# Designs tried in a protein design chat: miniprotein binders against q9bqp7. Part 122

Target 1, 240 residues: q9bqp7
Amino acid sequence: VPQNWFPIFNPERSDKPNASDPSVPLKIPLQRNVIPSVTRVLQQTMTKQQVFLLERWKQRMILELGEDGFKEYTSNVFLQGKRFHEALESILSPQETLKERDENLLKSGYIESVQHILKDVSGVRALESAVQHETLNYIGLLDCVAEYQGKLCVIDWKTSEKPKPFIQSTFDNPLQVVAYMGAMNHDTNYSFQVQCGLIVVAYKDGSPAHPHFMDAELCSQYWTKWLLRLEEYTEKKKNQ

## First folded at step 13 (miniprotein)

Design Bf42
Fold by OpenDDE base, second read of step 14:
Formats: C-alpha cells, structure tokens, sequence
Structure Bf42 (fold): chain B 240 residues (1-240), chain A 86 residues (1-86)
C-alpha cells in the first residue's frame, strides 16, 4: 500500500462534463520546472528485470542491424511517432484553427490504422496539454482527452512496427495513462474529470489499430501501482 | 570466460522470462488481459532467445528450461487470446 495515498478521482468534480463543450480543445503548455515528468518517474523506477530486458532487446537489435543501423532505426521510429502525433492533433483540432494541413502527414499507415477508432472519438477536450498534480508533485503531457464511445477518456496514442514492436513504449503505458488521469483530475486548469483511459496502438502497415480500454476499476488498480513508482522515485531522489 | 558470460546471460534471461510470465498471470487475474498478453508475448520472445543461446552452449539443462518456458508462455498466450475472443 502506498504510504502517501491520494485518490485518482476528485470527488469535488462532477463526472459529467459541464454542458458547455468548450468549442476549442485545451492546450496548456508544459512549463520547464524542477517537477518530474511522468515519463521520468517511470524511466527512473524501472525494475532490474525491465532494464535487463530492454538492454537485451537493444543488443539483439544491434546484432541484427549493426550500431549505425540501430541508431537509424531508433531515430526513424521516433520521427514516425512524432509525425503521427502531429497528424492526430491536426485531425482532432477544430478545422478553423488548423494551419494548412500538411497532406503528407495524413498519408501514413498509422493514420489509416486509427481511422476506425477516430470514428468513435468525439468531444475533444484537450490535445497535447500539460497536466500537473500539485499535491503529488509531478507533471505530464497528455496526448488527448476525448469521448470514446461516449466515455470521457485520457487517450494515449502509440505506434507499433510489426513484427518487432518497440517494447519501451508499451511497458508502463497503463501507468502513464492513469498518472495523467490523476493529475488532470486534480489540476486546477481543468474543470472536468476523467474516469477512463484508452491506449490506441496504431500499426505502420495500416492494419486496424487496437484499442485498449481501461475502465474506472482498472484505472484505480494501476493508480496504486503508479503511486508506488512515484514513492520509489521520491525516495531515490532524497538519497542522491 | 566468454562461455561463462554466456551462461550467466542465459540464466538471467530465463529468470527475466519467469518474472514476465508471473507478471502476465497477475495482470490477467487483475482483469487486464491485453497487457497480460503483451507481457506473455514478450516472455515468449525472450524465452526463444534463451533457447537459441542455450543451444549454442550445448547445456542440456538450460535448453530444457528455456523450452519449458516457451511452452508456458504459449499456453498463457492461448488462454488470454481465447478470453479476448469471448
């Protein structure tokens, strides 16, 4: 049990988004501060086993691709991910605010992959927006807050290359999602609450993306695990 | 020796596979079959790596252990996949 328990859900906030659908999604900029990001907390609190597995995967990839080939591969994966997120932000943003859509960004297998998911996405509340948990003292940049099949979710978009998925991106994804949920639910910049998470894995080949829905119960379970990781991080920093 | 280092690596890999399978089983029980499936697939991939490396050493015990973990991973994957299709 975490020593510093804090609820994922805010009882002071209504589950129903206030009827004033903001016409424009929130985009709060991430401020550079001494506060750790969710990503940093997760990376610094990986288990020895996780680190070992990632290192073994890296070694295997280097053996197959060579060192330069692996660097190129990693850079390409990162670039593809970035472009995919930019394209999604463009798609999910109101048309009036969109600069000239780079049509080239929309012509990707990843975008094709998520088309069926996007049909079920509505009521976009936030895009690429910073969240801060003031009490627990962490920050994050969430991809999207929207309704998926009528349920308000924190949505995290992931890219996967078949047949060799980038394992780093998926290991702690549920924890990342609930960390963003908990922060948003207690961030004064947001007037609404989220109770669900959604991880969407898009595929490079355009095959249908896989949605991983997290209900309130599952989110609560992962929230406990997140709190433990945050405590571990805090303890490690006190000892440095 | 290079051989001793390889043996140690295989053992560490096998331990990591066992850990992944346990985590997958726990997550499956917690009601997250998707994440469980992902971990189980990862476990399978690394178990197969361990088996290949073990074959290079010619150590029958390590080969056996790796093969056993491969089968356990496959069984878990099949179980979770069946649950997801329902």
Amino acid sequence: as target 1 above (240 residues)
Amino acid sequence: SPKEELLKLIEELLESVEWLLKEAEDLYKMGDPWYALWLARMALDFAEDAARLAEETGNPELIRRAKELIERAKELIEEIERALKK
Scores: ipSAE 0.447, ipTM 0.753, lowest interface PAE 1.4, mean pLDDT 88
Fold by ESMFold2-Fast, scan of step 13:
Structure Bf42 (fold): chain B 240 residues (1-240), chain A 86 residues (1-86)
Amino acid sequence: as target 1 above (240 residues)
Amino acid sequence: SPKEELLKLIEELLESVEWLLKEAEDLYKMGDPWYALWLARMALDFAEDAARLAEETGNPELIRRAKELIERAKELIEEIERALKK
């Protein structure tokens, strides 16, 4: 059990829309500082097995593609992910929807993949927005907060070239989502409560994206695991 | 030596696959069959990698252990997939 336990949900907040909610999604800039990010905490507290598997995956990719080929592959994965996130932000932002742009984005394999998910997404409240947990002192940059099938969710968009590929960003993804959720629920820049998560895996070939929905109970289970990782990170830094 | 390094690599890979399968099982029992399925499929991929490396050594015990992990991963995948269909 984590020694520094703290609740994921804020009892002073509601997930229902209120009059103070902005009509445009929030986009709080991420400030560079010494406070650790969610991704930093997770990266610095990987188990020896996670570290080994990631290194073995890298070795296999280099054997298959060569060093230059691996560099090109990783650059392309990063670029495609960035473009996918930018396209989704544009599609979900009421201020940036232009007919021609929307048609071009629909032609993308990844965007085609998520069409059936996007039909169920509404009430967008935050896009590419910074969160900070005021009490636990960590920060993050979340992709999206919106209603999915009527449930307010932290939504994380993932790209995959295959239906079942090994992806380094696959490790700890549920922990990342709940870490953002807990931070947002305790961040003074936000006034609402989020209790659910959604990880959407989009496929390059346009195959239907996979929606991994996490209800409040599941999020609470993962929150405990995130608190253990945060505790481990804090202890490691004290001993350096 | 190269042979000693390969044997160490295989041992660490087998250990890591065992860990990954346990993680998948624990997450499945916790109530997350989808993420558990992703980890189980990842375990299968690495178990197959371990089997290929073990075959290069000709070591019957390493080959046996790797194939056992492949079967365990396949069984877990089938179990979770069956549960998700319902």
Scores: ipSAE 0.822, ipTM 0.938, lowest interface PAE 0.6, mean pLDDT 86

Design Bf43
Fold by ESMFold2-Fast, scan of step 13:
Order: C-alpha cells, then sequence, then structure tokens
Structure Bf43 (fold): chain B 240 residues (1-240), chain A 86 residues (1-86)
C-alpha cells in the first residue's frame, strides 16, 4: 500500500460537458519545471527485471542489425511515432482545413490501421496537452482526451511495426495512462473528470489497430501501482 | 570469464521470464487479457532465448528449467487467446 495514498478520481468533478468547457480541444503547453514527469518517474523506477529484459532485447537487436542498423531502426520508430501523433492531432482537431491537408500529406499504414477506432471517437476535450497533479507534484503530456464509444477516456496512441509492440512501449503503458488521468482530474486547468483509459496500438501495414480499454475499476488498480512507483521515485531522490 | 557471464545471463533470463509470467497471470486475473497476452508472448520469446543459451552450455538443469518456462508461457498464451475469442 502506498504511504501517501491519494484518490485517482475527483468527487467534485463530472464527466458530463458543461457550458464552461471550451468549444475547442485544450492544448496546454508543457512548462519547464523541476517537477518530475510521468515518463521520468517510470524510467527511474524500472524493476531490475525490466532493466535486464530491455538490455537483453537491445543486445539481440544489435547482434541482428549491427550498431548502425539498430540506431537507424530506433530512429525510424521514433520518427514514425512522432508523425503518427502529429497526424492524429490534426485529424481530431475541429479545424477542417488543417485536418484535410494532413490527411492528404501524411497518409500512412498507421492512419489506415486506426480508422475503425477513430469512427468511435468523438467529443475531443484535449490534444497533446500538459497535465500537472497539484498535490502529488508530477507533470505529463497526454496524447488525447475524448469520448470512445460514449465514455470519456485518456487515449494513448502507440505504433507497432508488427503485432508485437516495441518492447520499450510494452512496460508501464497502463501506469502512464492512469498517471495522466489522476493529474488531469486534479489540475485546475481542466474542469471535467476522466475515469477510463484507452491504449490503441496501430500497425505499420494497415492491419486493424488493437484497442485496450481500461474501465474505472482497472484504472483504480493501476493507480495504486503508479502511486507506489511515484513513492519509490521520491525516496530514491532523497537518498541521492 | 565468458562461461561465468553466460551462466549468469541464463540465470537472469530464467528469473526475468518467471517474473514476466507472474505479471501476465496477475494482469489476466485483473481483467486485462490483452496486456497479459503481450507479456506472455514476451515471456515466451525470452524463454526461447534462455533455452537456446542453455543448450549451448549443455547443462541439463538449465535446459530443463528453460523448457518448462516455454511450456508455461505457451499454456498461458493459449488460455488468454481462448478467452479473447469469446
Amino acid sequence: as target 1 above (240 residues)
Amino acid sequence: SPKEELLKLIEELLESVEWLLKEAEELYKMGNPWYALWLARMALDFAEDAARLAEETGNPELIRRAKELIERAKELIEEIERALKK
């Protein structure tokens, strides 16, 4: 059990839209700060097993591709992910002119892969937006907050070249999603409540993306695990 | 020595695969079968890596342990895949 337990959901907030909600999706810029990011907390609190498996995977990839080939592979994965996120932000923006342009310029297998998921996405509230947990003092940059099949979700978009995701994106994705959710629910820049998560894995060859929906109960279970990681991070910083 | 490093690598792989399988089982019980399947498939991949390395050593115990983990991973994958098809 974490020593500094705090609830993920804010009982003073509703998931229903109200008149004070902006008509366009929020995009709060990430401010430079000494406050740790979700990704930094997770990176610095990896288990010994996670660290070992990641290093073993890297060694196997280097043996297969060579050092230069591995560097090219990882750079390409990063670039493809960045372009995919930029295309999705454009597609989900209510600015039709920008959306039309990016659909024509950045058509990819990943965008084809996610089309059936996008048909179920509506009511976009935030895109590429910064969140800060004002009490627990951590920050993050989330991909998207929107309704998926009628439920307001923190949505995280992932790319995969094959049915298996990139190993570095396999660990801690649910923790990342709930960390953003808890932060948004307690961030004064937002007025609504998010109780669900969605991790969408899109495929390079255009095969149908896999949605992983996280209901409120599952999010609560992962939130406890996130609080333990945050506690571990805080303790490690004190001991350095 | 290279032999000592290889033995240590195999032991670390076996321990990590056992950890992955336990994590996958927990996620499956929590009602997260898709994520459990990903971890189970990862466990299989690393268990096969451990088996290949163990065979290089000719150590019967390491080979046995690695093969047991391969079978456990395959059984879990099959169970989760059946659940996902419902």
Scores: ipSAE 0.637, ipTM 0.880, lowest interface PAE 1.5, mean pLDDT 85

Design Bf44
Fold by ESMFold2-Fast, scan of step 13:
Structure Bf44 (fold): chain B 240 residues (1-240), chain A 86 residues (1-86)
Amino acid sequence: as target 1 above (240 residues)
Amino acid sequence: SPKEELLKLIEELLESVEWLLKEAEELYKMGSPWYALWLARMALDFAEDAARLAEETGNPELIRRAKELIERAKELIEEIERALKK
């Protein structure tokens, strides 16, 4: 699908502050349907090299931890990620109270890691919210839309236990962000425009998180790559 | 057959590391240095894995190829890190 036919940005939308009624961040629930999700498209269109490296990483982990140890490790990583996202949603949402969330969760190393990033985050417009690109027919669930250092961004929160080791979820992170961005910019449930992305990698030991900022030009370039993955997915589906 | 399977694993690792380095270089040129750095670090980790396996085979050519990829990954990492310093 040519990028010129389906631009990532919507010329009829503004990135200026919009008072959403009642000024609470949007949280549109993701409904199960036949339309593929961003994660489904990316998973079904991994290159043979990506598949091989992921499988090799799994085999190395199993050699180190054993089968049961590996299952425990992956379960723990998933749970920690889920709790991290829940804590961030609570922190960034004015409608959430500490009474409704585990206060101990708010004191984790991951939350300590992102404190300096959170100081630059304001104007939250969407949290854990569903997006759909109506013409390209895909859906997704984005983490956050907020201003980072004055720029409205789709923000994706990631957890990492160590620097430099292979991270299973590292592949295609920028593609996820721009896919959500393009969908939101063309979703009638939203009225604003996002032109920037931010991937934040938080560390378990509380070391300062790294913000990977993506400006409008970079987002446009990743959008082109996302469109190619979406086209590949569509062709594979036709052959099944 | 076990030795042939190990040799095939090493070949696929070397090929995949070359692919990762090419991807990292392209993303760096595209203006995505942080993500490129992450992929280059991943390439180094898998290049070191390939070198360890190659050493176990005693095959000089596989050992040489793996060490070459380790050096390329380290050079790319250093280049990107230098560009990111302010």
Scores: ipSAE 0.778, ipTM 0.926, lowest interface PAE 0.8, mean pLDDT 85

Design Bf45
Fold by ESMFold2-Fast, scan of step 13:
Structure Bf45 (fold): chain B 240 residues (1-240), chain A 86 residues (1-86)
Amino acid sequence: as target 1 above (240 residues)
Amino acid sequence: SPKEELLKMIEELLESVEWLLKEAEELYKMGDPWYALWLARMALDFAEDAARLAEETGNPELIRRAKELIERAKELIEEIERALKK
């Protein structure tokens, strides 16, 4: 039902490795520009129900922690997430490209949580790398592209303080992953095809992380939902 | 009044929980049981929140609706968990 439907996969690309594939993971910097990011599109097109649930969750947290306590909590969640991503980038980067590692970053409960997933991750092709969909005009910064259990995936690392979901980091996660996938598949800075997604939720207490694997069919279905959100965003901007 | 604002908020919360359960059901039907389970668990948490607020008001209809949504969420969670264990 999207008016400007576009395929997620690029028929001109192969998912097979070849001799020209980079031996060092790509890390293209995200440049600030007027083109909207995946996160911005999703934030600006939340349903009224999503907005209400986020507001109610915030009210409950403020009631429990106080306003200052809530600010400290959200700042800590953000900082922990940032540290987790930095640690994963360090772990997944080739040792030859690293000058040093922060031992404290590598000892968090989140890193312990994700160890069993990391055993199945290999063939890293991109880390903390910018993507742009040249035709649909959106950008993003993806966490990782690597093989998970032999399948090339866009991998998104999430943190949760509990085995239960953190509402702010749960909504639209699959759409975020497929948006990055579609952008990378049509970005001239990359030469390979990604058809699968993986959302990994790591837990602060070191409990085993959950791998949410998304095959090509599921990614295609979520891609349609992402295209509807992008269309909604574009129409809102056109009417302002 | 504060009581009228609370009643309105509870009604909006119940509607949002109904939306979330429908989303979970559609994603489960689409072939994503894991994400559906995640949303169903979130729906249960908010349904329980709505039930607590409804009890504070003493409004029988809001209490009934909230408890119905709690049961629907539990049933969906149980169904998806059974499917994932198979």
Scores: ipSAE 0.818, ipTM 0.936, lowest interface PAE 0.6, mean pLDDT 86
Fold by OpenDDE base, second read of step 14:
Structure Bf45 (fold): chain B 240 residues (1-240), chain A 86 residues (1-86)
Amino acid sequence: as target 1 above (240 residues)
Amino acid sequence: SPKEELLKMIEELLESVEWLLKEAEELYKMGDPWYALWLARMALDFAEDAARLAEETGNPELIRRAKELIERAKELIEEIERALKK
């Protein structure tokens, strides 16, 4: 049980956004501060087993591609991920309909992969927006807050290159999502509450993306795990 | 030797696959089938990699072990996928 328990959901906020659908999604900039990001907390609190698996994967990839090849691969994966997120932001943002959509960004297998998911996405409330949990002292940049099949979700978009999955993107994804949910639900910049999470794994080959829906119960379970990781990080930082 | 390093890497991959499968099974039992499925798919990918590498070494024992883990991963994936369709 976490020593510093805090609820994921804010009882003072209504489950339904009372306000008319904001015509424009929120985009709160991430401020550089001493507060750790969700990503940093998760990276610094990986289990020995997770670290071991990542190192093994890295060694395998270096053996197959060489050191330079592995660097190139890693850079390419990162670039593809960024371009995918930029393309999604452009698609989901009402204002960017006026900017010349770089047609090249939209012609990716990843964008093709998520088309069926995008059909079920509506009521976009936030895109690439910073969240801060003031009490628990962490920050994050969430990809999207929108309704998926009529349920308001924090949506996290992931890219997967088959047949070599990037192992980093998977173990802590649920924790990342609930961390963003908990922060948003208690961030004064947001007037609404989110009770569900959605992880969407897009595939490079354009095959249908896989949606991983997280209901309120599952989110609560992962929230407990997140709190433990945050405590571990805090303790580690005090000992440095 | 490069061969010894490869053998060691294969063994480590196989151990990692076994761990991933165990974690997937546990998560499946805990009621998180989608995350379990993800881990099981990862286990399959690593097992297939281990099998390919083992074939390059010509070590029949490593090949056998990798193939066995591939089948276990596939079975678990199928089980979870059936549960999710219900």
Scores: ipSAE 0.406, ipTM 0.727, lowest interface PAE 1.8, mean pLDDT 87

Design Bf46
Fold by OpenDDE base, second read of step 14:
Structure Bf46 (fold): chain B 240 residues (1-240), chain A 86 residues (1-86)
Amino acid sequence: as target 1 above (240 residues)
Amino acid sequence: SPKEELLKIIEELLESVEWLLKEAEELYKMGDPWYALWLARMALDFAEDAARLAEETGNPELIRRAKELIERAKELIEEIERALKK
């Protein structure tokens, strides 16, 4: 049980966003501060087993691709991920309908992969927006807050290259999502509450993306795990 | 020796596979079959790596253990996939 328990959901906020659908998604900039990001907390609190697995994967990839090949691969994966997020932001943002959508960004297998998911996405409330949990002292940049099949979700978009998925991207993803949910639900910049999470894994080959829906119960379970990771990080930082 | 180092790597890998399978089973029981499936697939991938490395050493015990873990991973994957299709 976490020593510093804090609820994921804010009882003072209504589950239903007030009827004024903001015509424009929120995009709060991430401020550089001493507050750790969700990503940093998760990376610094990986188990020995997780670190070992990642190192073994890296070694295997270096053996297969060479050192330079692995660097190139890593850079390419990162670039593809960025372009995918940029393309999604452009698609989901009502204002960018006026900017010349770089047609090249939209012609990716990843974008093709998520088309069926995008049909079920509506009511976009935030895109690439910073969240801060003032009490628990962490920050994050969430990809999207929108309704998926009529349920308001924090949506996290992931890219996967078949057949070898990038191990780093999926292991702590549920924790990342609930961390963003908990922060948003208690961030004064947001007037609404999120109770669900959605992880969407897009595939490079354009095959249908896989949606991983997280209901309120599952989110609560992962929230407990997140709190433990945050405590571990805090303790580690005090000892440095 | 390089051989001793390889043996150690294989053992550590096998332990990690066992850990992944245990976590996958737990998450499956907790009602997160998709994450459980991902962990189980990871376990399978690493178990197959362990098997290949074990074959290079010629150690029959490590080969046996790796193969057993491969089968356990496959069984778990199949179970979860069946549950997700329902």
Scores: ipSAE 0.527, ipTM 0.796, lowest interface PAE 1.2, mean pLDDT 88
Fold by ESMFold2-Fast, scan of step 13:
Structure Bf46 (fold): chain B 240 residues (1-240), chain A 86 residues (1-86)
Amino acid sequence: as target 1 above (240 residues)
Amino acid sequence: SPKEELLKIIEELLESVEWLLKEAEELYKMGDPWYALWLARMALDFAEDAARLAEETGNPELIRRAKELIERAKELIEEIERALKK
């Protein structure tokens, strides 16, 4: 159990899904400051095993593709992911002026892959929006907050070219989701309560995306693990 | 030497696969079979990598350990997949 335990859910917040409140912003820009981000905390607290496996995967790829081929591959994965997120933000935006009309951006195997999940997504509350946990002092940029099958979720969109997920984006995915959830639940810029998470893995070939739903109990379990990582991060910084 | 570096890589790979399997088992027990399955499949991939490298060394103990991890990963994957079909 972490020494400085703090609850993921805010008792002052309603857990009833309401229509979006126009006083609550759909998108808050991420502004860098001295407060660590979720991704920074997770990256700085990787286990030696996680670090080794990532290094081994990289060496295998370099052996297969060459140095230049590996650079091209990783650049393409990053670009594909970025375009996928931009397309989803456009598709899910309730405002016409925020929608991208680039047909190529909206046409991809990844977008085809996620269509069946998008049919169950409604009531969008946040898109590519910054969150900050005031008490625990961390920040993040979440992909989406919306209702999935009637439940308000922090939704994280992932791309995969293979049936098995890309190693760099697989580690700590549930911790990332609950870290954003806890931050949003305690961020004064938002007024609602999120209790569920959803990790969606979309496939390049258009095969049906996998929705990994995390209920409130599971989110609470992962929240404890996130708090331990945050504690480790702060302890490491004090010892620097 | 290249052989000593290879042995070090194999040992670290075996240790990391054991860690992945332990993580997958704990997550499965915690109530997340899907994420556990993803980690178990990753463990299998790296266990197969370890077996391939171990065979290049001709070291019977490393080959045995790698093959045991492959079987453990396959058993865990099968167990989780059965649970998900229920």
Scores: ipSAE 0.829, ipTM 0.942, lowest interface PAE 0.6, mean pLDDT 87

Design Bf47
Fold by ESMFold2-Fast, scan of step 13:
Formats: sequence, C-alpha cells, structure tokens
Structure Bf47 (fold): chain B 240 residues (1-240), chain A 86 residues (1-86)
Amino acid sequence: as target 1 above (240 residues)
Amino acid sequence: SPKEELLKLIEELLESVEWLLKEAEELYKMGDPWYALWLARMALDFAEDAAREAEETGNPELIRRAKELIERAKELIEEIERALKK
C-alpha cells in the first residue's frame, strides 16, 4: 500500500451530468512545468524486465529493418498515431473544420477500424486536454473524456499495424489512463467525476478496433499501482 | 567468452518472459482479462524468440526452459480466451 495513499474518486463530485458543465468540450493547453508528467513518471520507474524487453524489441527491429529502416518505421508509427488523434479530435469536436476532414481521409484504415466504437461515444467533455493533480503534483495530457455506452470514461486511442498492440505503447497503459482520471477528478478546471476508463486499439487494415473497458473497481486497483510508481519516482528523484 | 555472454543474454530473456507471464497471471486474477491477454501474447512472442536462440546454442537447459514458457503462455492465453467467450 503506498505510504501517502490518496483516493482516485473525489467524494465532492457527481458522475451524473450537471447543467453547469460546458456544452463545448474542454481543451486546456499543457504548459511546460517542473511538475512531472504521467509519461515521465512511468518512463523513470520501469522495471529492469520492462527495460530489457523494450531494448530487445528495438534491437530485433533494427536487425530486421536496418538502422535507417527502424528510424523510418518509428517515425511513421509516431506520425500515424498523431494524425489519428488529430482526426478523432476533429470528428468528436462540434467545431471541426473542413480541411481537417480532408486530412482524415489519409487514415481511412484506422478511422474505419473505430467506426463501431464511435457509434457508442457521445457527450464529449474534453479533448486533448491537460490535467493536473494539485495534491500529488503530476500533470498529463489526456486524449478524450466522453460517454462510452452511457458511462463517462477517460478514453485513450491507440494505433497498431498488426492485430496486436505496439510494445512501446502497451506497457503501463492502464496506469496512464487512471493517472489521468485521478488528476482530472481533483483538478479545479473540471467539475465532473470520471470513474471508468477505455483503451481503444485501432488497426491500420481497418479490422474492428478492440475496446478495453475498465470499470470503477478495476480503475481503483490500477490507481493503487500508479501511486506506487509515483512514490518510487519521488524517492528516486530525492536520491539523485 | 562471446558464447557465454550470449547464453547469459538468453537466460535474461527467459527471466524477463517469466516475469511478464507472472504479471499477466496476476492481472488476470485482479480482474483484467483483456490487458492480461495482451501481455500473455507478448510473452509468447518473446518466448518463441528465446526458443529459437536457445536451439541455435544447443544448450538443453535453455531449450527446455524456453519450451516450458511457450507452453505456459499458450495455456494462459487459452484460459483467458475461454473466460472471455462468455
């Protein structure tokens, strides 16, 4: 159990829609700060096994593709992911522009992959929005907060060229989602309560995306694991 | 020697795969079959890599351990997939 345990859900907030909630999705910009990001905390507290497997995967890819081929592959994966997120933000935003829709056509495979999931997404509250946990002192940039099948979720969009997740973005995915959730629930810029998470893995070939739903109980269990990682990060930083 | 260094790297891979399978098992018991399945499939992929390299070295113990991890990964995958069928 972490020494400085803190609850993921805010007892002062309701998970039900509030009339005071904005009708336009929030998009709070992430500002450069000394406060660590979720991704920084997770990267700095990887286990030796996680580090070994990631390095092993990188060396295998370099062996198969060559140094330049690996750089091109990694750049393409990053660019495809960025464009996919931009396309989803445009699709889910009521203020989307015509030119953004034209750009989305270049990624029809990934967008086709998520169509069946998007039909179950409504009530968008936040898109590409910054969160900060004031008490625990960490920040993050979440993809989306919306209702999935009637439940308010932090939604994380992932891309995969194969019908299996990319190793670099698979480790600690649930921890990333609940870290954003806990921060948002205690961030004064937001007024609502999120209790569920959703990780969506979209496929380049248009195969149906996989929705990984995390209920409140599961999110609470992952939150404890996140707090342990945060504690480890804080301890390591004191000893540097 | 270079051969002894290679054997140690394979052993480290086997230890990492064993850790990954244990993580998958614990997450499955915790109530996350989907994430557990993703990790179990990743473990299988790395276990198969370890088996190929172990066979190239001709070391019987490494080959045995790698094949054992492959079977353990396959069993876990089948168990989780069966549970998700519902």
Scores: ipSAE 0.790, ipTM 0.920, lowest interface PAE 0.8, mean pLDDT 86

Design Bf48
Fold by OpenDDE base, second read of step 14:
Structure Bf48 (fold): chain B 240 residues (1-240), chain A 86 residues (1-86)
Amino acid sequence: as target 1 above (240 residues)
Amino acid sequence: SPKEELLKLIEELLESVEWLLKEAEELYKMGDPWYALWLARMALDFAEDLARMAEETGNPELIRRAKELIERAKELIEEIERALKK
């Protein structure tokens, strides 16, 4: 049991999104401060096994591609991910705020992959928006808050490259989602509550993306795991 | 030799994939099918990559092991997906 237990859900907030669909999704900028990001907490609290696996995979890729080739590969993966998120933000943003859609951004296998998911996405409330948990002292940048099949979710978009799998911290994706949920539910910049999470894995080849829905119960379970990771991080930082 | 290093690395990575599959199976049994599915899919992707690498080396044993892991991962994924649809 976490020593510093805090609820994922805020009892003071209504579960029912106020019927006023915000005409414009929230985009709160991330402020640079001493507060750790969710990503930083997760990266610094990886298990020895996870670190070992990632390091071995890196070594494999370096052996196969060379050092320069691996750097290029990593850069390309990052760039593709970034472009995908930019394209999604453009798609999910109201038409009036659409800067000239770079048509080239929309012509990706990843965008094709998520088309069937996007059909079930509505009521976008936030895009690329910062969240802060003031009590637990962490921050994050969430991809999307929207309704998926009528349920309000924190949505996290992931890219999967085949045939060369990039071992992203995919093991910690559920933790990332619930961390964002918990922060948002207690962030004063937000007036609503989220009870569900959704991880969407998009594929480069345009094959149908896989949605991983997280209900309130599952979110609560991962929230406990997140709190333990946060405590571990905090302890490590005190000892430094 | 670079080839020997690659073979050794493939062997080590195969062991890691085996571990991932075992963990996925355990998580599934413990009642976390979603996380189990995630791990199993990851294991599959790794095993497929390792199979390609093994083929490049021409080592029949590594190829066999990688293919076996692919099948195990697919079976586990299918099992979990069936359970999640009920």
Scores: ipSAE 0.366, ipTM 0.710, lowest interface PAE 1.7, mean pLDDT 87
Fold by ESMFold2-Fast, scan of step 13:
Structure Bf48 (fold): chain B 240 residues (1-240), chain A 86 residues (1-86)
Amino acid sequence: as target 1 above (240 residues)
Amino acid sequence: SPKEELLKLIEELLESVEWLLKEAEELYKMGDPWYALWLARMALDFAEDLARMAEETGNPELIRRAKELIERAKELIEEIERALKK
């Protein structure tokens, strides 16, 4: 059990539409500060086993591709992910407010992969937006907050070249989602409550993306695990 | 030595695959079959890597342990896939 437990959901908030809600999706810029990001907390509190498996995966890739080939591979994975996120932001927001639609951005296999998921996404409230937990003192940059099949979700878009997971983006993915959720629910820049998560894994070959839906109960269970990681991070920081 | 480095790598991979399978089992019992399946598939991939290295050593006990982890991973994957079909 975490020593400094705090609830994921805010009893003063509702997931129902409010007249005070903005008509366009929020995009709060991320400010760099001494406050740790979700990704930093997770990276600094990886288990010895997680660290070893990531290093072993890297060594196997280097053996197959060579050092230069591995650098090119990881650069391409990053670039494709960035383009995928840019395309989704363009699709889900008004063109003139964020980025103009580009036919080239909309042609990737990853975008084809998520088409059936996008049909069930509506009521977009935030895109590429910063969140800060004012009490627990951490920050993050979430991909999307929107209704998926009628339920308000923190949505995290992931790319995979094959049906197998890309190990760097696999570990702790549910913790990342609930950390953003808890931060948003307690961030004064937002007025609504999010209780569900959605991880969408899109495939390079256009195969149908997999939607991993997390209900409120599952999010609450992962939130406890996130609080333990945050406590571990805080303790490590106090000791150096 | 190359043999000493290989044995150390095998021991660390044995521990890590066992940990990953335990994590997958716990998440499945917690109520997340999809993420559990993802971790179980990752465990299978690493267990197969482990089996290749164990075979290189010619050590019967290491080979046995590696094959046991492969079978555990396959059984867990089949169990979760069966549950997801319901």
Scores: ipSAE 0.811, ipTM 0.930, lowest interface PAE 0.6, mean pLDDT 86

